# Designs tried in a protein design chat: VHH binders against Protein LURP-one-related 7. Part 1

No score or structure here was measured in a lab: all are predicted.

Target 1, 182 residues: Protein LURP-one-related 7, of Arabidopsis thaliana (Mouse-ear cress) (q8gwl2)
Amino acid sequence: MADSETPYHPDPEDLRRIPVDLFASKKLPGLSSGDLGFADSSEHLVFILRKSSSSLKSLLDSSGVPLFSISRLHNGVWELHKGDVEKRKDLVLTVKRTSKRFSKTESEVSFAGESSENLVIKGVPFQKSCTIYSQDSIVAQTSLMYKLRQIYVGRSKFRLTIFPGSIDHSLVVAMVAIFLQG
Unless a header shows other numbers, all headers, positions and changes below count from the first letter of the chain; antibody chains aren't numbered by Kabat.
ipSAE, averaged over its two directions, is called F for ESMFold2-Fast, E for ESMFold2 and O for OpenDDE. V2 adds 0.75 times the mean of E and O to 0.25 times the DockQ between the complexes of E and O.
[cut] marks letters that were taken out.
The coordinates of atoms that the task and the answers printed are left out; those that the model quotes come from them. Centres of patches stay.

## First folded at step 1 (VHH)

Design a01 (framework vhh_8k46_1)
Fold by ESMFold2-Fast, scan of step 1:
Structure a01 (fold): chain B 182 residues (1-182), chain A 124 residues (1-124)
Amino acid sequence: as target 1 above (182 residues)
Amino acid sequence: AVQLQASGGGFVQPGGSLRLSCAASGFTFDDYAMGWFRQAPGKEREFVSAISWSGGSTYYADSVKGRFTISRDNSKNTVYLQMNSLRAEDTATYYCAADYGLEYWDESSAYDYWGQGTQVTVSS
């Protein structure tokens, strides 16, 4: 699916006004083996998800600079810290799986230093179904990419739509990555 | 150099059992999901079973549920497929494959690395 509503170099203010689509794929230019890339509608790499181990991941910018380290402490519990895996800084958020019924999964996101405004992630990870909620409002949603005519897009790609709001796109990407890989 | 070496295939009579093994090298095995696929003569490659990087989640094709069990040993870099109550329809070359994560467990095009396969023949 191509569904670009923005130019290649959008201003940060424009990103707050309209939904932004990112496309996740393992087969993007600029990726290393095992990396999952997130690209804009022009297939330009924006974020890289890199695994260091089964319990440790990093979210990098397009230049390979670490933004966050992602670590699993217990079954269903993940922590996101600023910086790389070796030089962690402040805790940003925690993701805890609150229910799993066969393929249907729910997780709760708690921001560090706050006790009042948790997010909820619901979906079916193996189907790339993921919706992030702030109370009754949708923050972001994934959708599986499908076959178009005889050209197969397949299940190797998915679309992430980020709705206008105050949460950084890098944090949304990190939450989606944690949920879909859990 | 990535290698996936499948073994354990052979001839077996209907109702019999076989255990397939897939030994992995050249990548960080315990960070990858593993899958088994099969291909019979004249047919497309089809999904059989998949297991998450930790072993905590397993998936099976409807045709093998209750008869096949997938497992892994991360200390040995090996994934296994225990095949019980084998039928003539299970005759195929069985392939193991590795995928980053376990997002598209039943989609062959989603898998990053593939082995050479091992032949299973079920006949009397």
Scores: ipSAE 0.000, ipTM 0.165, lowest interface PAE 12.4, mean pLDDT 79

Design a02 (framework vhh_8k46_1)
Fold by ESMFold2-Fast, scan of step 1:
Structure a02 (fold): chain B 182 residues (1-182), chain A 123 residues (1-123)
Amino acid sequence: as target 1 above (182 residues)
Amino acid sequence: AVQLQASGGGFVQPGGSLRLSCAASGFTFSDYAMGWFRQAPGKEREFVSAISGSGDSTYYADSVKGRFTISRDNSKNTVYLQMNSLRAEDTATYYCAAGPEYDYFSEDAYDYWGQGTQVTVSS
């Protein structure tokens, strides 16, 4: 795959935009126990999701540097802040569950500060099924490595495809992580 | 040290009920998802049910849905599995496990495991 031969952050001078695949797994080289890693197609770690508590998580880069803290409020709303849990900075976005009918879940993403339109996330979290929408366009989509109703249903390994666009990949990963937590 | 102690198993007739308990120590209980898995003789271990750290989200295998109920008491560091309308095919050793809230269904996502409690459903 072309993306496996290209640096994770593509050259801004490259006019050819292509989707980026990341693979989420607990069993990736360089992870600590309990971490969920996101790797490129060559199994190079790009992001780490680390749990501090049921209401507090961190998204780290490949070197273990905190990018975002993720916290759940008393009303069930999730907030994403820049920086470490202990050194929380600016609010970036909030994720609010707007609908849950049986196993099907919908959430709304609201960006802080900007007059940007909200994103919508729809899927079935326990099946690792998630699609992020920006108006009429797909931002990102997750899929299990193995389809439902096979022996490997519910495996801790899934693909995240990020489509060409203006949203930073670290934010897409954070939104997916928040949504898939149930 | 982390410990998970499962209890409440036993002999029951088809159609009967049992309540399993899993007492946890050595970690912040409310920070972990809790799951129940079972293993029958000669079979692989399979997912039964899971509950989020807050208790707000519950999940069930299709084979037990409508018959089993998972719950937790974070003040007592205990998770429960209420098993109703038991069938012969529910006969297994039942294991409790503690794991992350980003993966409830994958056995390999769970960090800590108990010794198990035997459930036998027979006439």
Scores: ipSAE 0.000, ipTM 0.247, lowest interface PAE 12.9, mean pLDDT 79

Design a03 (framework vhh_brivekimig_d4)
Fold by ESMFold2-Fast, scan of step 1:
Structure a03 (fold): chain B 182 residues (1-182), chain A 122 residues (1-122)
Amino acid sequence: as target 1 above (182 residues)
Amino acid sequence: EVQLVESGGGVVQPGGSLRLSCAASGFTFSDYAMSWVRQAPGKGPEWVSSISGSGDSTLYADSVKGRFTISRDNSKNTLYLQMNSLRPEDTALYYCAKDYEWGDYEGAFDYSSQGTLVTVSS
């Protein structure tokens, strides 16, 4: 609370202190064909994932401003750089697939900063199953969303829950997007 | 440009078997997960099964588990659905669908493909 009023509902400055659900879908208002959107519980678009090729993608904010470029390298390695695909800046993190046993995949996240611990991502990309770990703590998890009332059980939508922590939501979304590519 | 052509449907008695095929063109087939979706007469679409691009992972709707097998041949750009122990409630128009890498697919009712009709009756 410090020296200011604490609102009844969390304000935007405190939103990162509570778990946040984002909903991933290609069928959100305002998306271009091929885009994957991440919306909050009020269906407000927060992030856009845009594909340039099979090995190159961009993560944009809700206004369409590029935040990161995502590049696939040989040997199941992905790199995240700040900025646009045309104007890439500094390397932020690297995701490397470390294990693939049958239907289960495991990847390691290494940050460019040396004071950061590596993260581990485990799950089944094909099932949109993903959990990000910081040692013994969960950073984020995904789960599939099914359409019950339409007699339609599909894979076109999933929920991403981000737990309170020091990692920016945009980085969590980028890591999930990288991992779910398989 | 993306084309998906379903075939292999027909009329069978309860307990019978059918093998459906989907010929894909206009995209790199092995880069995409593929799905089968069906629509019964007078009903909405229902997802049936999915297979990863490499073929190492499969998913099935509870209504078809143990009876249907999804498979693919990436060298022939072809998706298959082996249907055994068919029931009257399996009667439907069957569509194949291309999943996006980001976890979306177009669904049967979003396509203008013809599908392949499966009728299970006495």
Scores: ipSAE 0.012, ipTM 0.288, lowest interface PAE 9.2, mean pLDDT 77

Design a04 (framework vhh_6fv0_2; at its last look DockQ between E and O 0.02; V2 from the best seeds 0.00; counts 0 for: pae E 14.0 > 2, placed apart)
Fold by ESMFold2-Fast, scan of step 1:
Structure a04 (fold): chain B 182 residues (1-182), chain A 121 residues (1-121)
Amino acid sequence: as target 1 above (182 residues)
Amino acid sequence: QVQLQESGGGLVQPGGSLRLSCAASGFTFSSYAMYWVRQAPEKGLEWVSTISSSGDSTYYKDSVKGRFTVSRDNAKNTLYLQMNSLKPEDAAQYYCARDLYEDWGSEYDYRGQGTQVTVSS
């Protein structure tokens, strides 16, 4: 089934030992027009990114339950809040673009609270390319699945590889979605 | 139905102050970042300030930094812009918005009708 009633709960031991691939596409069963879906290797929908406005998007689980809201505060600045649009939300993290050069963009991720563990995202948003770094280690990486002429790149599928670690997959997907917004 | 209503504009002398207000209804105000945008006569739309949903983060156009302060009262569903040391260049129609101005005129056009600020001696 495209629409699963079971939330995405991978084995905790697998999150620590093996990479997990998710595949992003706008053409998956169960998506509404304009939605971007993330599916596992068995083509089961895991997350849905839904646009509410140019400055507000929601990350939903496979059942359509909101996990996070993404708000663009200004060019290059975004905040991620927990929960749905109808309730007051706790700030989870802030993403700030720190550099934009020809065909390369860099952003910094700051988590709310006492943690000083910042992440860095580097890549080329229009090519669906990004790598998330924690210090000297890789957290996640996207790659375009199909070679297309540049004018068609926005209609292509891409793969998101999440490497073993402690960061929730939903947060990784949200960070990738924020970075690829441009 | 999303509604935004600006007030507080008027005529002020250079160096003067004005406080703009924006009353919001029809959506969960505390869940949205809010924006102040302005349009001067015969010029395009120009972003002025942003405030996060909680009010903890604020951003400003370089030319207004140190002079303007954006704030919000989520209990009253109201957004504010305190404008100090006003300059002739600040004269414009000021709009409260839930969306960035590049989407205005589309299905994401959630802005107020505006309040006019005039600066003259």
Scores: ipSAE 0.251, ipTM 0.625, lowest interface PAE 4.5, mean pLDDT 82
Fold by OpenDDE, look of step 2:
Structure a04 (fold): chain B 182 residues (1-182), chain A 121 residues (1-121)
Amino acid sequence: as target 1 above (182 residues)
Amino acid sequence: QVQLQESGGGLVQPGGSLRLSCAASGFTFSSYAMYWVRQAPEKGLEWVSTISSSGDSTYYKDSVKGRFTVSRDNAKNTLYLQMNSLKPEDAAQYYCARDLYEDWGSEYDYRGQGTQVTVSS
């Protein structure tokens, strides 16, 4: 493998248009037991998903600072709020399952506030596979990570690709977390 | 071990066409979006195109839209770049890559040795 000694340094304009890949794993440097981490290819932790209960989770940055809280309502709708689970602030978005046929699930994302942006998530949560759509455009995709010659596929590792767009990466991670938790 | 090998480069006249290939091994090719990047003489690396893991979504640098087409054959672990209507400014070393990052500060990526594209009358 040609490890280029020259690091990839695209123009700033290109950086804004380049997809971002994150790798989700429960086994990452600096990650606490029980947490799910999202790291770059160098295994640098970017986000942490911490489970408080089956219906309550926190999305943290790499330093452990709470960014969002994820909660499930009695009606099955998921809500994302800013801040810590103990001090949930403004509602950011909701995720509602609209269809479940066999293993395929579809959910709708509604943003709070004046935003009219609606997203749809389609995929198979069990396979850690989903695609976030904005109309006909793809916002992000996930897929399981496989090893060559592996007979059994682990579900603990998956890749998240975030495509160029205006949606904050942390929100994308949160939406993915919500969708794949089932 | 992750391996990427580009091929298909060459010398063409302006307006000509080339088809680049990238053979991938050492990882589950079908699980990854793949990228084409290029480096022209005395210029830095620039992003050219992206294709989703399934191949259903494609993205292009504005300057190559309508001329370049990225595709993949997951069964063959191969990435392609069809380049039509080539221009002198397209001349570069072309690389396929597995990992690119927008703003995470990582300098780490996987790409091959590249294939040279020259456009000259």
Scores: ipSAE 0.000, ipTM 0.233, lowest interface PAE 12.9, mean pLDDT 83
Fold by ESMFold2, look of step 2:
Structure a04 (fold): chain B 182 residues (1-182), chain A 121 residues (1-121)
Amino acid sequence: as target 1 above (182 residues)
Amino acid sequence: QVQLQESGGGLVQPGGSLRLSCAASGFTFSSYAMYWVRQAPEKGLEWVSTISSSGDSTYYKDSVKGRFTVSRDNAKNTLYLQMNSLKPEDAAQYYCARDLYEDWGSEYDYRGQGTQVTVSS
């Protein structure tokens, strides 16, 4: 059975209308030291964020296969490319910080190629707080409410809630990683 | 090993002043923005102040603006928080931090044990 915060939905189509939670932590089963893991509610890794430098990161799947490389240009714009940091491929999106206030930060996401959909990220990066908007709809948001049992003592984690929609979960995780800068 | 050590806390009357210090080692202090955060018993961590790596830009939580001043001495690898006009609401354990995300994932490396500020009455 799900915990007290997960509603019961017997209709199969209704089950896919529930937001997906990922739990970010540097302390998860199977996670290498120094990596940030994103796990499901059963602590199974789904994505791994690996830092190569202050301006270069890799987003990996649960098996350690590179999905995207994340790089910061000298002008402060972030780029997301397919593939590993050593063998970067197509540009997927850019993230540009449009407001640099520490207590209220905004960034704009621009997709490469045919897509003209832009997203806006608002939050407070140093508190691991952000919300991703597509026009007037919320795509995803973070929270600092700790619900996992005593295996994770301290304040070393946050929750990322991804609302039902068309945006790939790996892209949402990459956008959050860029906005929070690690 | 990144190490941060806070000091300068204590007991003070309302309206009093304290100066907190944070000694940093194990990293290039002048390359990082630094943060002050605080925690009252049974409450979450609360951001207090940020200072840029050069010290040229400072930022404050609204409730402390005008009363608290953050500063740094990059030659001495030391971060400071001057706290004036203290109120009972300011009583908390105060921590300095290099990176809120990395500190929270590996808290032993990126913030210290903290220093207690107590305001009588």
Scores: ipSAE 0.000, ipTM 0.153, lowest interface PAE 14.0, mean pLDDT 76
ESMFold2 (binder alone), look of step 2: mean pLDDT 79; pTM 0.800

Design a05 (framework vhh_7b18_3)
Fold by ESMFold2-Fast, scan of step 1:
Formats: sequence, structure tokens, C-alpha cells
Structure a05 (fold): chain B 182 residues (1-182), chain A 121 residues (1-121)
Amino acid sequence: as target 1 above (182 residues)
Amino acid sequence: QVQLVETGGGLVQPGGSLRLSCAASGFTFDDYAMGWARQVPGKGLEWVSYITSGGSTEYQDSVKGRFTISRDNAKSTVYLQMNSLKPEDTAVYYCARESDYYEWGDSFDYWGQGTQVTVSS
């Protein structure tokens, strides 16, 4: 099968060596109305973010299989669970908004279970801008056209760069989606 | 019910000044932060400045030292004083109210109609 028709399965060796770029857009082929899609550099859909309500979303793979459900408990607090909204499984992480400003927003990510290290997300949701930090390192970053100089990036269209590391790409996409919501 | 009405756009030469005004109605103005964003055809929306209900201000780096945001709560109006204008400041400028609740990273929930600012010789 051509790579363009294959579901997103990055090589684990490559995942540790080079950054991976995903492009977010509401105007990708294969999306339903209101969906936000994430495509690879060859424009192949990798993940779909689907809204069920203002407080409930799902992250799906390219085949429409639910990976995570995202629930907003109140303004500034979200939970990520494995599975879909009806058959949700264990809590994966909680995102809490610790600072909200038009130019500067911060959130903290706490993993369920015994992980001692929280992640921090900083950025400007209005500009689709965020950077996820793990202590001294950058996990992922969204960027505008001025940094890339290659494509136009406007509202609901942005580039997500995932840096080499141990965090699954689907979790990174979910954290970015949560951060950009409010 | 919520309305934001912008005035003050126009044509100026580089180095010139303009003052934009935004008259708000239909909500308790004093309780909300207000902002300005701009749209350049082909580049997308860019946040310019905001002012909190308490009067604290923040600016996009490209406009710091040149633009000043202010508000008059008695008149339910927010202003953007633009000095030392550059050709790259050419855009449609929108007044916006801070969102009580938003999705997909929109920090504003109500927008004005926009006012064109053109900086050219």
C-alpha cells in the first residue's frame, strides 16, 4: 500500500531521532463538518478531533476509531480518558489552566498514576500557539508562518512539531487540542 | 444584543498616527477585557493588544512602544492609539470582547465589523 493510504504508525526508531510535523486544519479531505484534522507532511490525515458537545470531544485515528475522550469539567480543567465517550476506560491525564491571558496562557498536565513529573504548556491559544515543556526539554510546539516561511497558517490552521521523545504522538495532539480550547 | 462599533481607520503615510475607537453595548463593559486584532489578506488574524477590566495592558511585540490601548468605562469605549505607523501595519483592525467561554483557542467571543487601516505613500 502507498504511504498516503496507510494509517499513521511512525517507526519507534525514527520517533526518537527526528522531529515530526503535523498540520491541523478544518478543511482536510475525509473530515466531517466541524472536525479538526491533523495531517502529515504528505497531507495524509492522521488524527481527527471531533466535537460531541461544548464540553466533550474525541480524538480519533485516521480510520475514525476513538483513541481518547476529552471532557471539560469546568473552565480551565479537562480530563483525558482512553476510549470513546460511551466506553471510556482509565483516566490518562488532567490539564489545568493555571494562567489565562490573551498573550500568555499556561496549563499544567498531570498524568494519572505514579508519574512524578508534570508537563507545562505555555502559549497564546488565540494564535494557535503553544509549547509543551517537560522539565528542561521541549516536547512539542505549534508554530505560525513567520517561523516556517513555507505555508500560510491562519485561524484553525497551524503546524504542530513533535520533538523526539517518549510521549506518544496521540497524547501530544490531545494535549495541544485541550490547551487551544480555552 | 452585544454590539462593537469601530471607527477611526483610514489612509496614512509611514510614520503617521491614527486613533481607533470601539463603542461597546449590550453587556456590562466594565467586567470584560477588551482587545484589538488585525487581519492582513493572506496572513490570517493576529492579536495586537488587550486591556483588562482593571486597566492592565499587553501588546504584541511588533507594536510595543508604538501602539497604546486604553479604555473609558464611563463611555463603554476602548481605544487604540497607533503611532509611528509602518506599511506592515496595513490591515483590517477588529475590536473584540474577551470570551466567557471559547473553543479552538479563540480568546474573543464577539467582534466588531472591522476598520481598514492603510499605511502607504
Scores: ipSAE 0.005, ipTM 0.228, lowest interface PAE 10.2, mean pLDDT 77

Design a06 (framework vhh_7sr4_2)
Fold by ESMFold2-Fast, scan of step 1:
Structure a06 (fold): chain B 182 residues (1-182), chain A 119 residues (1-119)
Amino acid sequence: as target 1 above (182 residues)
Amino acid sequence: EVKLVESGGGLVQPGGSLRLSCAASGFTFSDYAMGWYRQTPGKQRDLVADITSGDSTKYGDSVKGRFTISRDNTKNTVYLQMNSLKPEDTAVYYCAAEYDDYWGEYDYWGQGTQVTVSS
């Protein structure tokens, strides 16, 4: 492989047993200009977030295949659809910002076609901090990371910890990407 | 609360110059990237220039060589020096605090200042 030795294939059994850390950065091997990459602890690229416009983004796998398209709607609402921005298929979930203050933001996640309970995301987007809640459980949490050489360039590197659970990692990454936009 | 207040707009003849200022409060200014956008009626808001916390700059293609963005972290102020102004530069100019470099999204916007270039 050009940028990794082995394709990333998470074992569903392993995903339910231990927390998984992904590291988000614009400066990972294998990224195109403007992309945000999510890599494992060995710097192997797992997901790519690609911007098509201010209101349209795509989440791709490590091979560049589109998994989801993200569209921003008015009044702090985002939709996640299967496929890319041109070939959108099924609505997967909607994220609605329910509260925004300079020190904290809250959003609610509603799954389409499901009787699943809504998820809640709380945090401070600028600081790359958020926690995703499912009822009384934490699904995922971000924390800011930076290198000394990047201290003057703003804050584009963060760690995402995904806790053991049933929610697909790609959906967690998409929800985090949506929340950190607003 | 975060506030951005623009000043320095006005009427100027073609070929003239203006300097816009944006005074910021309510956040740690030196940690933020700052930008200038402009909007003409009937058009989307366009990036004019931005400047990172490390003083790296980027300009829109239509203003390169004519406009200069700068910042003064001791005064919590970002500036846009506009030279060789053209009628097509007529717009409302907005100051924005960039919430991160990757997203290109601006979380905080000023109220805007009108720049009119005409004889």
Scores: ipSAE 0.000, ipTM 0.157, lowest interface PAE 11.1, mean pLDDT 78

Design a07 (framework vhh_8h63_2)
Fold by ESMFold2-Fast, scan of step 1:
Formats: C-alpha cells, sequence, structure tokens
Structure a07 (fold): chain B 182 residues (1-182), chain A 120 residues (1-120)
C-alpha cells in the first residue's frame, strides 16, 4: 500500500514521539496573496501565517480559522494571544529578544501562568535559521531550502523540524514565525 | 532607501572573460543573501548564482564551473566573475537581494541591470 494516507490510526502518544517536518512557503495551494503557509511533506497545508499590519499577524489553521494573534509591543518584544486580533483571549506566551551579536539573534520565550521553564531561541533570522531549546533539549529547528535558487521569483522556502515533545505544533510554528520577524 | 547599481557589462568574444559588479546601499549588506539573475529576450529570468551572508554559494547548472560569485562586505559590493563565455550567456544581468523582515512584504529588489553580449 502506497504513499497514500494509511487507514491505521496511530496513538496520539506515538505521534508525539516522531519528528515532524513542516515546509514554509508562500507558493502553496490554498494560500491568499502575502500569506506564508506551513505544509507537510505531501504539500498539504497545515497552518497559515497572515499579516494584518506591520505589528500584527495571525496564525490560522488550514481552514482559515484563527488560532493565535501575534502582536509586536516594542523593539524585540512580541506577545501571542489566543484567537483573532479583535476577539483576543488569554495571553499564551511572550517572546523577548535578549541578544543580537555577530549576525546572530537570541530570544527568550516566557509562558503565561509561569508553570513552565522559559525556552530559548537562537539563530540568524535572515537565513531562516533558528533552533528552539528547552534547557539542553532541542524542541525545533529550521533550515533554509531553495531560497537562493528561487530568490528572483520572490519565493522563500524553509524546513521546520519539530522534535518529539509536549509543546503543541501550532505554538512551535508561532514561535518560529515571531523569531524570523526580527 | 535600498539601492542596487550594476556595472561592468559589455561586448566580449566567445571564450572570453568579464566581471560584473553590484554596489549596494541602504541596508546592512553583510546580513543578506545576494544573487545574480539574468534575462535574455523571450526567456524567463534565471538565477545563475547566489551567495549567503556566510559565504556559501549556489550556481545554476548552465554556469557551474565557469562563473564565480563573491562579495566584499567592507565595500558593500557583490561580484560575478564570468569565464569561458558562450553566446548563450548573452543577457541583461541583474543583482538581487531579498529585503524586508521575513513576513513583511519581503520581495526581491533588482538593480537596473547591466547588458552582457557574447559574440561568436
Amino acid sequence: as target 1 above (182 residues)
Amino acid sequence: ELQLVESGGGLVQAGGSLTVSCAASGFTFSDYAMGWSRQAPGKERELVAGITSGGSTYYADTVKGRFTISRDNAKNTLYLQMNSLKPEDTAMYYCAVEYGDWYEDSYDYWGQGTQVTVSG
């Protein structure tokens, strides 16, 4: 049985044990102009990042339903809230840029409610490069794919690998999107 | 205000060499990946070479082994050294950068271009 969707239903616990690759591109089926899409390895759209203004973005699911709003407060500080920009709900996390040195950027992620340790994001935003750390463990990592080959068409593409763990994929995608804006 | 200014194009005989240059201003040059694209009449624009901020390079199969891309961060200048030129290399050559924060309207900026004509 082929590369088509299998009829098996893996345990949700097992899905969290398997690294997941998502591919970010502005040239995916189902996107509106200006949107950045995150798709699986078969090019099925999973998340959409949509810009509302220079300081406001939304992360949507594949059907266009808002999951989170992303707001820039001031230089190097971003907040993620549940829901749409107008119907914002609870604060989920804050990203604060802590360092920019030698073409490298570092940011810290603080979760609302303070029940979790902070995460650290390190990388080079203009190269679509970042790694998210939980203490000494890697949560997720990006790598640039085909950007230079496709620069003349206004196309950008990078891979996001999410390693097995307890953090929802939507939150990882939001953190990567926030970091790559700086 | 971002500006790219290409120079160094001209007429050259097949088998000859030519270097084109791009002077960049209005952004932190050393932080951005840069490229050279070309367009011949009736053809789509083709990326022929690219270089990252860290110096890693890419070349299209059509030019691999003949062209060398390089950058001088102190001078904010991008170069393309073209060797063993062929009539098929005749095109307008454009310097390009992707500018803007990643999810802002990040689009490729192009210079005015410099014409390279290879006779045979």
Scores: ipSAE 0.000, ipTM 0.171, lowest interface PAE 11.4, mean pLDDT 76

Design a08 (framework vhh_brivekimig_d4)
Fold by ESMFold2-Fast, scan of step 1:
Structure a08 (fold): chain B 182 residues (1-182), chain A 122 residues (1-122)
Amino acid sequence: as target 1 above (182 residues)
Amino acid sequence: EVQLVESGGGVVQPGGSLRLSCAASGFTFSSYAMSWVRQAPGKGPEWVSSISGSGGSTLYADSVKGRFTISRDNSKNTLYLQMNSLRPEDTALYYCAKDEYYDSSGYEFDYSSQGTLVTVSS
């Protein structure tokens, strides 16, 4: 709900009942240089995307605890593992680019271990445009926030809307981060 | 750091023409596909056109096909958008954007700075 106050770290089950907006920016309070932050509607940092190297990133919670490591294997393929770079656990999902990057970029998400149906991500990464589909249903969608541009030099900010569903919000954020990286 | 500077916008009557330019710096221009994106007040961003690094391939949104032409001059690190048969619906702030190849690593891409305003009205 647009005008509701939400706890800083809402219960995952609550996040499955209503759409949730997260706001991505490199200029959020509490970020280290180079980090990309995801904040709730009150501008409280919820997730941090941190670069370890060109092919290795980590998604952290607001306390700096690693949730996932993201690694690029080869052209268009990324893997998401539980834990940080040093304490990796099992593979969670793989994202594979399946279409041209400068028109409509498309990627497929395959979850490890299960024969569950794949997700599809479509969009234009340079626009920060991304829609995650489960068949014909929308899981999440991004859009640029033009209203927040208040200086002559533009800012790179975007909104991520996560629709009600069974996929954990941290996984949605990770998939968006992977897709927008290219 | 990647820097993109748009220019060439202005006020034009319906049916008129404008040529937009984007000066690029901070990266090997010829190695990256480039795009034009526009945003009208109160609307989300709309992708307009893209061109491959070599200039050999171009793509257009259905709303601009046959009216707009994207081109590039790699010797000048400049991207262009020739806009013909302009309509009031083309009124927007126009941005150029760098598209990262999959061989390039990074968790972000430079979208644009200020953009250039195109107003189509009598």
Scores: ipSAE 0.000, ipTM 0.191, lowest interface PAE 11.5, mean pLDDT 76

